# VH-VL binders against Probable ABC transporter phosphonate/phosphite binding protein PhnD2 (phnD2), part 19

Target 1, 264 residues: Probable ABC transporter phosphonate/phosphite binding protein PhnD2 (phnD2), of Prochlorococcus marinus (a3pdp9)
Amino acid sequence: SADPDKLIVALIPDENAATVIQDNQGLKDYLTEAFDKEIELVVTTDYSSMIEAARNDRLDLAYFGPLSYVLAKAVSDIEPFAARIKGGTKTYNSCIIGNTKKGVTSFDDIKGTTFALGDPASTSSRLFPELTLAENGLTKGKDFQGVFLGSHDAVALAVQNGNAQAGGMACPILKSLKKKGVIDPSKVTTIAQSSPIPQYPWTMRSTLSPELKEKIRFTFLDLDSDKVLKPFNADGFASITDSDYDGIRKAGKLLGLDLSKFVK
Short names: E, the ipSAE of ESMFold2; O, the ipSAE of OpenDDE; V2, 0.75 times the mean of E and O plus 0.25 times the DockQ between their complexes.

## First folded at step 4 (VH-VL; framework fv_acimtamig)

Design b8 (from a7c with heavy chain S31K S54Y T103I, light chain S93Y; at its last look DockQ between E and O 0.01; V2 from the best seeds 0.00; counts 0 for: pae O 8.7 > 2, SAP .506 > .496, placed apart)
Fold by OpenDDE, look of step 4:
Structure b8 (fold): chain C 264 residues (1-264), chain A 121 residues (1-121), chain B 106 residues (1-106)
Amino acid sequence: as target 1 above (264 residues)
Amino acid sequence: QVQLVQSGAEVKKPGESLKVSCKASGYTFTKYYMHWVRQAPGQGLEWMGIINPYGGSTSYAQKFQGRVTMTRDTSTSTVYMELSSLRSEDTAVYYCARSPYYISGWAFDIWGQGTLVTVSS
Amino acid sequence: SYVLTQPSSVSVAPGQTATISCGGHNIGSKRVHWYQQRPGQSPVLVIYYDSDRPSGIPERFSGSNSGNTATLTISGTQAMDEADYYCQVWDSYSYVFGGGTKLTVL
């Protein structure tokens, strides 16, 4: 249906599902009222599953990471429309972190270690960390071993606990985890931060009615509810376009990403 | 001059423990990993484990898990390797070797002179 | 466990080129290091990161690594090059040595 009574709103599992759902309850309520529709939040088991869901037109709205969006866009008819804005920016950074106790505080210390990554389709816990490591002469498989742990919080915890000696994750998530007391700042060292990354895109399926699509855009862009924005740590949502993610496409090509690996 | 100086030869009995020291000099002690490698008479090199002098973290070869302990003293730039429950098969020359990751990665560019440990009843 | 395979011995006449192989599954995807050990002495690093040479090591020593075989090459072999040679890799938090190759200079 181009105007369904129920909207499926998908969220990437960049943290554990419970956290993701909790953080988006405000949004759920807001959208429910705004659209006068049932809103179902869905957190997929992994990034690839979300991409697949989009490909099969199972999602009405989807909140992707930049890389996962690029991958989804290549195989589905979705369109981005909004992203977080904070402090006037629509970007965030990826962080490389190391276990402080084990003395992993520089790129050189990452040699011979296990490096924790989130999801293969993750921008800030796979793509940019690997790029940064490569730029610093570190090649996965030769200079360190990578392990995918599924989520950013898993990466942080693994590094803190020493199960991995280093890892890559979104800086905002790291900050959040520290604030919550989940991560001890004294146990995890930030080795590097990436260049600015375009923020997570909200997307909608293109087959929705034009009227509903406009309503969705309007609702997000004019959203000023603290109940919604506080969990997002955002001042609001700002307009974005597909071209805003061309840099991600370029970066993906540099790593030789094979789209077929993300399709089940 | 960069060098690693190890403790002297030891004679042990089965069931006893050995503890070999390796003193580093001529470089920043905490910037290099230290490894222990042993060599039985007429045999090849066998890696035992690694220690990070900065934080003291260790990783041991599976063969020696539960029986080997590596420690360091940053104040004296010394690394120690203790091997318990000795057997005749533990008779070997034990080497410490540093791994300058910023130069040669996992390669061991500096070796100690070796410590002969003989385990005999 | 990862295994490195070396020939037990290699013989070469003075002035000739000696080649010592180190076999391992997809070893070309790893960094290979080589050590020289003369009788009664500690090992000495002669090649690291497949083909890099430490300071003080003669240029006649070279290394390559591709596919399933890494190779140490000694050109213009001299009597002093007679020694045991070991290849080494890192694998899953283990440092693996080959069995060693005795190089004899005839």
Scores: ipSAE 0.012, ipTM 0.482, lowest interface PAE 8.7, mean pLDDT 92
Fold by ESMFold2, look of step 4:
Formats: C-alpha cells, structure tokens, sequence
Structure b8 (fold): chain C 264 residues (1-264), chain A 121 residues (1-121), chain B 106 residues (1-106)
C-alpha cells in the first residue's frame, strides 16, 4: 500500500533492543500524532536481517547506520530523508578504544591482540575501525584478531572486562554508556577517533505516495520536542541525500569489503 | 525440523540456584531472539526475559531482575537461564521460546518442551 | 503494568463457533498474538499480528483486534480444539500474557 494505516518502523540494532526501542518511544508518539497512523517499532537481531527486510519491502521507515543504508539502498527501493543534528553538524566519529588495565593505550598495543568489532555491516564498529587500523599499519587477521560481537555496547563491555584488549565503536555511544554508568571511564580509554562519518540516515520506502513522503520529511525536519530529541542526543533533524553517503561507498571499496555477504 | 530441546526436570531446595539449557536446531541460531517463559502449576504464562543470541545482550522482566541470568553458547546453539535464590513460588515449568528476527519479533513461534523445576524439600 | 483480561472458560458444542476475548486498554493499537496449549503440552502459536495464521494452522482459526478488545474465533469447533488459549502483547518493555481461557468442547 502507498498510504498504509500502519507504518512499520525499523531501528538498527546498534545497542540492546530494549534500549533502542525505549529511546524511540517519544518519536513513536510524535509520529502517531503527526500522521494519524499506527506506528510499529521493529528491531531485528542483526543489521543484515534489517537489510533483508528492506529488500523484501517489509519496512515503511527504517533508521539505518551509514554502511547498512548503503547496502540496503543497493538492493531496495528506499530513499534517505533526514539525519539528526548535534552541535551544528550531521556527522559523528568512530572511536578506537583500549582496556586500561591491560595497558592498551596506543596503536602499537593493539598488535597481537583480540580487537572487538560490532556487526559486520556496521560503519563505526566495523568499517571505520578497520580502516583506521589499516591507515596506522594494522591489518585484521595479520596484526590482530578481529571478533564480531554484534553491537556497540557489547564491544564496550568486552573491552572493559578484558575479553578483548581493544575495540571500535561509535564515539557518541561510548560517551552515553560512560554517562549511564554502564562503562567505567577508568577502565576504557580512547586511543583514536576516525574522520567525520555522515550521521545515521532515516529512510523511507520509495513506494509510499508522494504526499505521504513529503509529510514524513516535513514532520522530521520540523521536530523540536525535547521529549523526542533528548533520547536521540540531538538538536533536531536536517535533510540528507543519497550522495551524502558516497564517502561510505568509497571507504567500503578501499577496505575491499565484499558487499555480497550482506545481501543473500 | 526446527526444534528447541531443553534440559531435564529438576528438584531444588529453597535458596539454591537452577540452570536450564535450551538447544536450538534446524535454523540459524543467531537470527532469532530467545525468550524464557514460566508457568506455575495450574497457572498462566509469565515472561521472564529475552536474549539476542547474536551478541548476547539481554533484557529481563522487572520481577526477575537481579535473580535471572541468561547466556548463550553460539558454538553449541544453546541458551541458558539461571535463576538464583529459589523460593517455593519458583516451582514451575520453564519454557524457552524463540521470536523471529524482524516484524514477528514479538510472537513466540517455536517453544521448547518445558523443564519442570520443583522447589521444596 | 499492562493487564490483559480473558474469560476463565468458554464452552461450545462441536461444529459451533467459539469466541475468546482478550481485553486491554487500547489493545487495538498493539499487535496481538494467540497461543493454544493442549493439556500437558507446550504452547503453540495459532494467530500472530492480530489476524495472521502461521503455516499449518487451520483456516477455521481467525483473529481480530480493535478498540479495547482482541478476539480469537474458532469456527467449526472440533474436540481437538479443546485447550487453554492465551493472548499476548508487548508493552512497557515486557511481554504480557492474558490469564488464559479454557475452551471446552461438549
């Protein structure tokens, strides 16, 4: 349907699903009122499952990470429309982190260790960590052993607990986990951060009616409610285009990422 | 076929802990959430918590927070539920149940056979 | 905490239509799932997302959900349908079950 009574809204599982859903309850309520439609929040177990859902036309709105968006766009009729703003920017960074007790505070300390990664389709917990390490002379499988732990909070916990000596994850999520007391700042240090990464795009399926698509875009861009924005750690939303993610496509090619592993 | 096979019945004393296993077969273990649900004798169903076997993250019902721990072993496709500080009120059949990894993530489409745990001497 | 209310029992003659209600505040805005539990057995999903049937569930099972009431309907009721039936939703970061309805086929 081009104008359904119920909108299925998928959220990328970059943290625990209950946390992801909780952080989006304000948005759910806002969209329900604005659209006069039922809003259903959905979280898959991993990023590739969300990409598959988009490919199969099962999502109306989807909040992807940058790399998972690029992968989904390649196989789905979707379009990006908004990204959050914080501090005047539509970008964020990936952090390389280390266990302080094990003395992992520099790139040299990562050699020969286990390095925690998030989901294989993650921008800031896979693609950019691997690129940043490669730019500093460290190749996965040659100089360190990469292990995929699924989510950013799992990466942070593994590094804190010493199950991995180092890891890569979104800097804003690390900051949030430290503020919530999930991560003890004395146990996890930041070794480096990436160049700027375009923010997670909100997307919609292109098969929605033009009228509904315009309403969705306007509703996000006009959003200024603290009850909605505070869980996002955002000042508001700004428009985006597909070409804003060309840098992510280039980064994937530089690393030699096999995109076929994410679309079955 | 898709199956969830649980460990056998147990008899426990108050204050002890129980640990029930749930082995999945016939599907990709990490593509489905796993839940634990219990049913006291003659009573209805009570949800205890959920684990994402892909990364191991958990969320527990408030009633069980602090007493329940859910873990998994991806190499054996097995989820574990441990409940500590047992009371006689914890006497129940304990079920594992899965939910699909996207839109159907709230429905429990496959259930284990159940594990009867009796708490009393 | 969210409460789902079901009648404790429903009786129906063979071949007749059984109706099992699940009451909840604004339940029509939620996705309702239904489980059948035969005596001594594990629950089995019979309806999900208000009205969809899993593969292998007879067409005589149907569901609806609007306002404050979700309903499981079993047409042409058979002796094998005698079981406990539970509705279930997600609310407030937990999965909530109704108290169950015993369907008796006499």
Amino acid sequence: as target 1 above (264 residues)
Amino acid sequence: QVQLVQSGAEVKKPGESLKVSCKASGYTFTKYYMHWVRQAPGQGLEWMGIINPYGGSTSYAQKFQGRVTMTRDTSTSTVYMELSSLRSEDTAVYYCARSPYYISGWAFDIWGQGTLVTVSS
Amino acid sequence: SYVLTQPSSVSVAPGQTATISCGGHNIGSKRVHWYQQRPGQSPVLVIYYDSDRPSGIPERFSGSNSGNTATLTISGTQAMDEADYYCQVWDSYSYVFGGGTKLTVL
Scores: ipSAE 0.239, ipTM 0.709, lowest interface PAE 5.3, mean pLDDT 90
ESMFold2 (binder alone), look of step 4: mean pLDDT 93; pTM 0.953

## First folded at step 5 (VH-VL; framework fv_acimtamig)

Design c1 (from b1 with heavy chain Y101W W106Y; at its last look DockQ between E and O 0.01; V2 from the best seeds 0.00; counts 0 for: pae O 16.1 > 2, placed apart)
Fold by OpenDDE, look of step 5:
Structure c1 (fold): chain C 264 residues (1-264), chain A 121 residues (1-121), chain B 106 residues (1-106)
Amino acid sequence: as target 1 above (264 residues)
Amino acid sequence: QVQLVQSGAEVKKPGESLKVSCKASGYTFTRYYMHWVRQAPGQGLEWMGIINPSGGSTSYAQKFQGRVTMTRDTSTSTVYMELSSLRSEDTAVYYCARSPWYTSGYAFDIWGQGTLVTVSS
Amino acid sequence: SYVLTQPSSVSVAPGQTATISCGGHNIGSKRVHWYQQRPGQSPVLVIYYDSDRPSGIPERFSGSNSGNTATLTISGTQAMDEADYYCQVWDSSSYVFGGGTKLTVL
């Protein structure tokens, strides 16, 4: 249906599902009221599942990471329309972290270690960490062992407890985990931060009615509810376009990403 | 001197379980992964699995999934490998070996002396 | 599964150079380690990270890795070098050994 009574809103599992659902509960309520529709939040088991769902037009709205969006866009006609804005910026950074106790505090220390990654389709817990490591002469599978743990919080915890000696994750998530007391700052060292990364894109399926699509855009862009924005740590949502993620495409190309690996 | 000392030879029957120990000395036990590798008579080396320094994480070769359990005791600097549902094909010399991770690579630089396990009816 | 291929045997005269190959798809993108195993003994690491030697390993042992082949080279081969040699790599979530090469010193 071009105008369904229920909207499926998918969210990437960049953290544990409970956290993701909790953080988006305000948005759910807000959209329910705004659209007078049932809103169903869905957190997929992994990034690839979300991409496949998009391919099959099973999602009405989807909140992707930058890389996962690019991958999804390659196999579906989803339309990006908004991203979080904070302090006038629509970007965030990826962090490479190391276990402090184990003495992993520099790129050289990462040699021979187990390096924790999130999801293969993750921007800040796979793409940029690998790029940064490569730029510093470290290649996955040759100079360090990569392990995918599924989520950013899993990466942080693995590094903290020494199951992995280093890892890559989104800096905002790391900051949040530290603030929550989940991660001890004394146990995890930030080795590097990436350049600014375009913020997570909200997308909608192209087969929605034009009227509904406009309503969705307007609702997000005009959203000023603290109940919604506080969990997002955002000032609002700002307009984005597909071209905003061309840098991600380039980065993906540099790593030789094969889209076929993300198809189930 | 850095060394790994394994438990003695064992004779087992099919269906039984074996548990081999590997005691580490001469180095910081909690900074190295431990591996188990076996070698059937006249055959090559076969990797069985890895246990991380803390003992909180293990990874096993697919062939041994469901039958092998690796554990480690920091207080005694000992690693254990248990293999259940033994078969005649499990007759082999079993080795423990450590691998450094910090700037020294993934290679197994120290090996135990091996433990012969014979599985026969 | 990733497969490492070694010749079953290599023979060399004393003082000559022995070369043992280890083939694997794009093995050059991996770090290859080599182990020596004398009869009745435990394996001994002789080369790690393609070309690095552990302390105590003679300089006559060297390694290289490129393309689809890693190579262990033993210059000035001695009788004591007679042993089985195994290459090893990390692949995905497993270590993989080659089938081993028996080096005979004639």
Scores: ipSAE 0.000, ipTM 0.471, lowest interface PAE 16.1, mean pLDDT 92
Fold by ESMFold2, look of step 5:
Structure c1 (fold): chain C 264 residues (1-264), chain A 121 residues (1-121), chain B 106 residues (1-106)
Amino acid sequence: as target 1 above (264 residues)
Amino acid sequence: QVQLVQSGAEVKKPGESLKVSCKASGYTFTRYYMHWVRQAPGQGLEWMGIINPSGGSTSYAQKFQGRVTMTRDTSTSTVYMELSSLRSEDTAVYYCARSPWYTSGYAFDIWGQGTLVTVSS
Amino acid sequence: SYVLTQPSSVSVAPGQTATISCGGHNIGSKRVHWYQQRPGQSPVLVIYYDSDRPSGIPERFSGSNSGNTATLTISGTQAMDEADYYCQVWDSSSYVFGGGTKLTVL
């Protein structure tokens, strides 16, 4: 249906699913009132499952990461419409982190170690960590062993407890985990930060009616509710376009990402 | 055909541990969450916990926290539920059940056949 | 500690309509699912999201949810409908079942 009574809203599983759902209850309430529609928040088991759900037209709204968006856009009829703003910018960074006890504080210390990555389709816990290491002379499979742990919080915990000596993840998520006491700052060292990465895009399926699509865009752009914005660590939302993610497409091609591994 | 096939019935003594397996077939194992639910004789259904088979992360009902462990083996499409320090009140049929995503309201669409575990001295 | 309350039993004559209630504080704001369990068998999902019917479930099964009560309705009740019925919701981070209702067709 182009104007359904219920909207399925998928959230990328970049952290524990219960946390992701809980942090978005304010948004659910806001959208329910604004649209006069039932809003169902869902979290898939991994990023490729979310891409597949989009490909099969099972999602009305979807909050992807940058790389997972690019992969989903290639096989799905979706369009991006909004991203959060913080400090006047629509960008964030990836952090390379190391275990403090193991003395992993530089790129040279990563050689010969196990490096934690998030989901294979992750921008800041896979794509940018691998590119940053490659730019510093470290090749996965040759200079270090990469292991996929599924989510950013899993990467942080593995580095903290020494199951991996280093890892890559979103800097804002690391900061949040430290603030919540999940990560002890004395146990995890930040080695490097990436260049700016475009923020996670909110997307909608293109088959929604034009009236509903404009309502969705307007509702996000006018959003000023603290209940929604505080969990996002955001000052508000701003418009985005597909071309804002062209740099991610280029980076994905440099890694030789095989689209068939993320869809059936 | 989508199905969940569980390991056979067991008899246990108090203080022992049980471990039940649930083998999935007919669908992509890592795309669905797996739950465990038990039912004591003549009683209702009681949710025990959930595992994400893609990464292995778990969340347990508070009643079972510290006694239950859920694991999976993606190479065999199998989940396991282990319950330690058994007592007679742990006598129940143990079910695995799947859901397509974690949500604030989704149902369990496919259930295993159940595994009767009897705890008696 | 969210609680769902169901009657212990409901009796209905063949061909008549059975209703099974599921009470809970503000349950109308939640999504209610219903399972049928025949003796010695696994539960089977018969209604989800208050009123949606999975493929293969007869149209005589229907559901509603508002205020503090969700209801499973079986019209034209048949002998094969004799079973235990459980309502279920999600609350916070837990999945909660009602105590079950035995439907007897006599």
Scores: ipSAE 0.417, ipTM 0.770, lowest interface PAE 3.1, mean pLDDT 90
ESMFold2 (binder alone), look of step 5: mean pLDDT 93; pTM 0.953

Design c2 (from c1 with heavy chain S54Y; at its last look DockQ between E and O 0.01; V2 from the best seeds 0.00; counts 0 for: pae O 16.0 > 2, placed apart)
Fold by OpenDDE, look of step 5:
Structure c2 (fold): chain C 264 residues (1-264), chain A 121 residues (1-121), chain B 106 residues (1-106)
Amino acid sequence: as target 1 above (264 residues)
Amino acid sequence: QVQLVQSGAEVKKPGESLKVSCKASGYTFTRYYMHWVRQAPGQGLEWMGIINPYGGSTSYAQKFQGRVTMTRDTSTSTVYMELSSLRSEDTAVYYCARSPWYTSGYAFDIWGQGTLVTVSS
Amino acid sequence: SYVLTQPSSVSVAPGQTATISCGGHNIGSKRVHWYQQRPGQSPVLVIYYDSDRPSGIPERFSGSNSGNTATLTISGTQAMDEADYYCQVWDSSSYVFGGGTKLTVL
């Protein structure tokens, strides 16, 4: 249906599902009221599942990471329309972290270690960490072992606990975990930060009615509810376009990513 | 002397479970990964899985997913590998091997003596 | 799955140089390790990180890795070098062994 009574809103599992769902309850309520529709939040098991769902037109709205969006866009007609804005910026950074106790505090220390990654289709816990490591002369599978742990919080915990000696994750998530007391700052060292990365894009399926699509865009862009924005740690949502993620596409090419590997 | 000493040979029936132990000595137990590798008679080496030095995190080869469980006891410096739902094809010599990091990379530099497990009806 | 290909057997006369190949797609981008296994014994690491030699391993053992082929070289081959040799790599959170090469010293 071009105008369904129920909207499926998918969210990437960049953290554990409970956290993701909790952080988006305000949004759920807001959209329910705004659209007078049933809103169902869905957290997929992994990034590829979300991409596959998009390909099969099973999602009405989807909140992707930058890389996962690019991958999804390559196999579906999803339309990006908004991203979080904070302090006038629509970007965030990826962090490479190391276990402090193990003495992993520099790029050289990463040699020979197990390096924790999130999801293969993750921007800040796979793409940029690998790029940064490569730029510093470290190649996955040659200079360090990569292990995918599924989510950013899993990466942080693995590094903190020494299950992995180093890892890559989104800096905002790391900051949040430290603030929550989940991660002890004394146990995890930030080795590097990436260049600015375009924020997570909100997308909608192209087969929605033009009227509904417009309403969705307006609702997000005009959103000023603290109840919604506080969990997002955002001042609001700003307009984005597909071209905003051309840099991500380029980065993907640099790593020689095979898009077919990300779709089940 | 650094060494890994494994438990003795076992004879099992199909459907049963095996549990092999590997006791480490002569080095800091918690600084090395432990691997399990098996070798069927007249066949090559087959990697089964890895257990990390900390917290008991494991990763198993796809072939053994659902049937294998690796555990470690830091108090006794012992690693265990349990394989359930045994089949005749599981007849093999099972090896534990440690894998260092930082200096030696990913290679298995120390191996146990092997444990022969025979599965027969 | 990643596959490592080794010749099933290699023969060499005493004192000659034995070469054992390990083929894999873009294996040069990986670290290759080599193990020696004598009959009835556990594997022994003889080369790690493509070309590094563990303490206690004779200098006649050497390794190289580039392109799609890693190579174990045994110079001045001795009778005691008769064994099965396995190459190994890390790939996609898994370790992969080659099929093994039986080295016969004639």
Scores: ipSAE 0.000, ipTM 0.474, lowest interface PAE 16.0, mean pLDDT 92
Fold by ESMFold2, look of step 5:
Structure c2 (fold): chain C 264 residues (1-264), chain A 121 residues (1-121), chain B 106 residues (1-106)
Amino acid sequence: as target 1 above (264 residues)
Amino acid sequence: QVQLVQSGAEVKKPGESLKVSCKASGYTFTRYYMHWVRQAPGQGLEWMGIINPYGGSTSYAQKFQGRVTMTRDTSTSTVYMELSSLRSEDTAVYYCARSPWYTSGYAFDIWGQGTLVTVSS
Amino acid sequence: SYVLTQPSSVSVAPGQTATISCGGHNIGSKRVHWYQQRPGQSPVLVIYYDSDRPSGIPERFSGSNSGNTATLTISGTQAMDEADYYCQVWDSSSYVFGGGTKLTVL
């Protein structure tokens, strides 16, 4: 339907699903009131499952990461419309982290170790960590062993507990985990940060009615509710376009990503 | 074709622990959440918790928090459920069941055959 | 905690229509799923998302959901439909089942 009574809203599984749902309860309530529609939040098991759901036209709104968006856009009729802003920017960074007790504080300390990665379709816990290590002379499979742990919080915990000596993840998620007491700041050291990465896009399927699409765009851009913004640690939302993610497409080509592996 | 096959029936004493396995076949193990649901004799269905087999994260019903642990082994496509400090009221058939999503939106489309666990002194 | 209420039993003659209700506060805003459990067997999904039918479930099974009541309807009821039927929703962080309805086909 172009104007359904129920909107299915998928959220990228970059953390534990309960956390992801909790962070979006304020937004769910806001959108329910604004649209007079039922809002159903869903979280798939992994990033590729969410891409497949979009490909099969099962999602009305979807909150992708940058790389998973690019992969989904290539196979789905979706359009990006908004990203959160903080301090005047629509960007974030990927962090390379190390276990403090094991003395992993530099790129040289990563050689010969196990390096934790998130989902294979992750920007800040796969794509940018691998590119950053390669730029510093470290090749996955040659200089270190990469292991995929599925989510950013799993990466952080593995590094804290010493199950991996180092890892890569979104810097904002690491900061949040430290603030919540999930990660002890004395046990995890930040070795490096990436260049700026475009922020996670909110997307909608292009087959929604033009009236509904404009209402969705306006509702996000006009949002100033503390109960929605505080869980995001955000100042508001700003417009985005597909071309804002061209840098991610270039980075994916540089790493040699095969799109077919993520949807089949 | 798509199947969930559980471990066999068990007899336990109060205070012991149980551990039930659930082996998946005919689908990609890590693309579906796995749930555990139990049914006491002559009673209805009671949800116990959920595991994401991809990353291993879990969420448990409040009633079982602190007594239940769910784990998985991706190399064997198997989920495990442990329930500790058993009591006679834990006598039930324990089912595993899968779903594509965490919250709502899709149901439990495939169920295991069930595992009868009897807790008696 | 969210509660779903079902009648304990429903009886119908063969060939007639059986209606099984599932009551809950504002259940019409939730997605309701229905399971059939034959004696000694595992539950089987028969309706999901209020009214959708999985592959292999006969067209005589249908569902609806509005207001405070969801309904499973079985038309042309057969002896093989005799089973327990459970409704289920998700609420907050928990999956909730109704108490079950025993369908008897006389």
Scores: ipSAE 0.323, ipTM 0.745, lowest interface PAE 4.1, mean pLDDT 90
ESMFold2 (binder alone), look of step 5: mean pLDDT 93; pTM 0.954

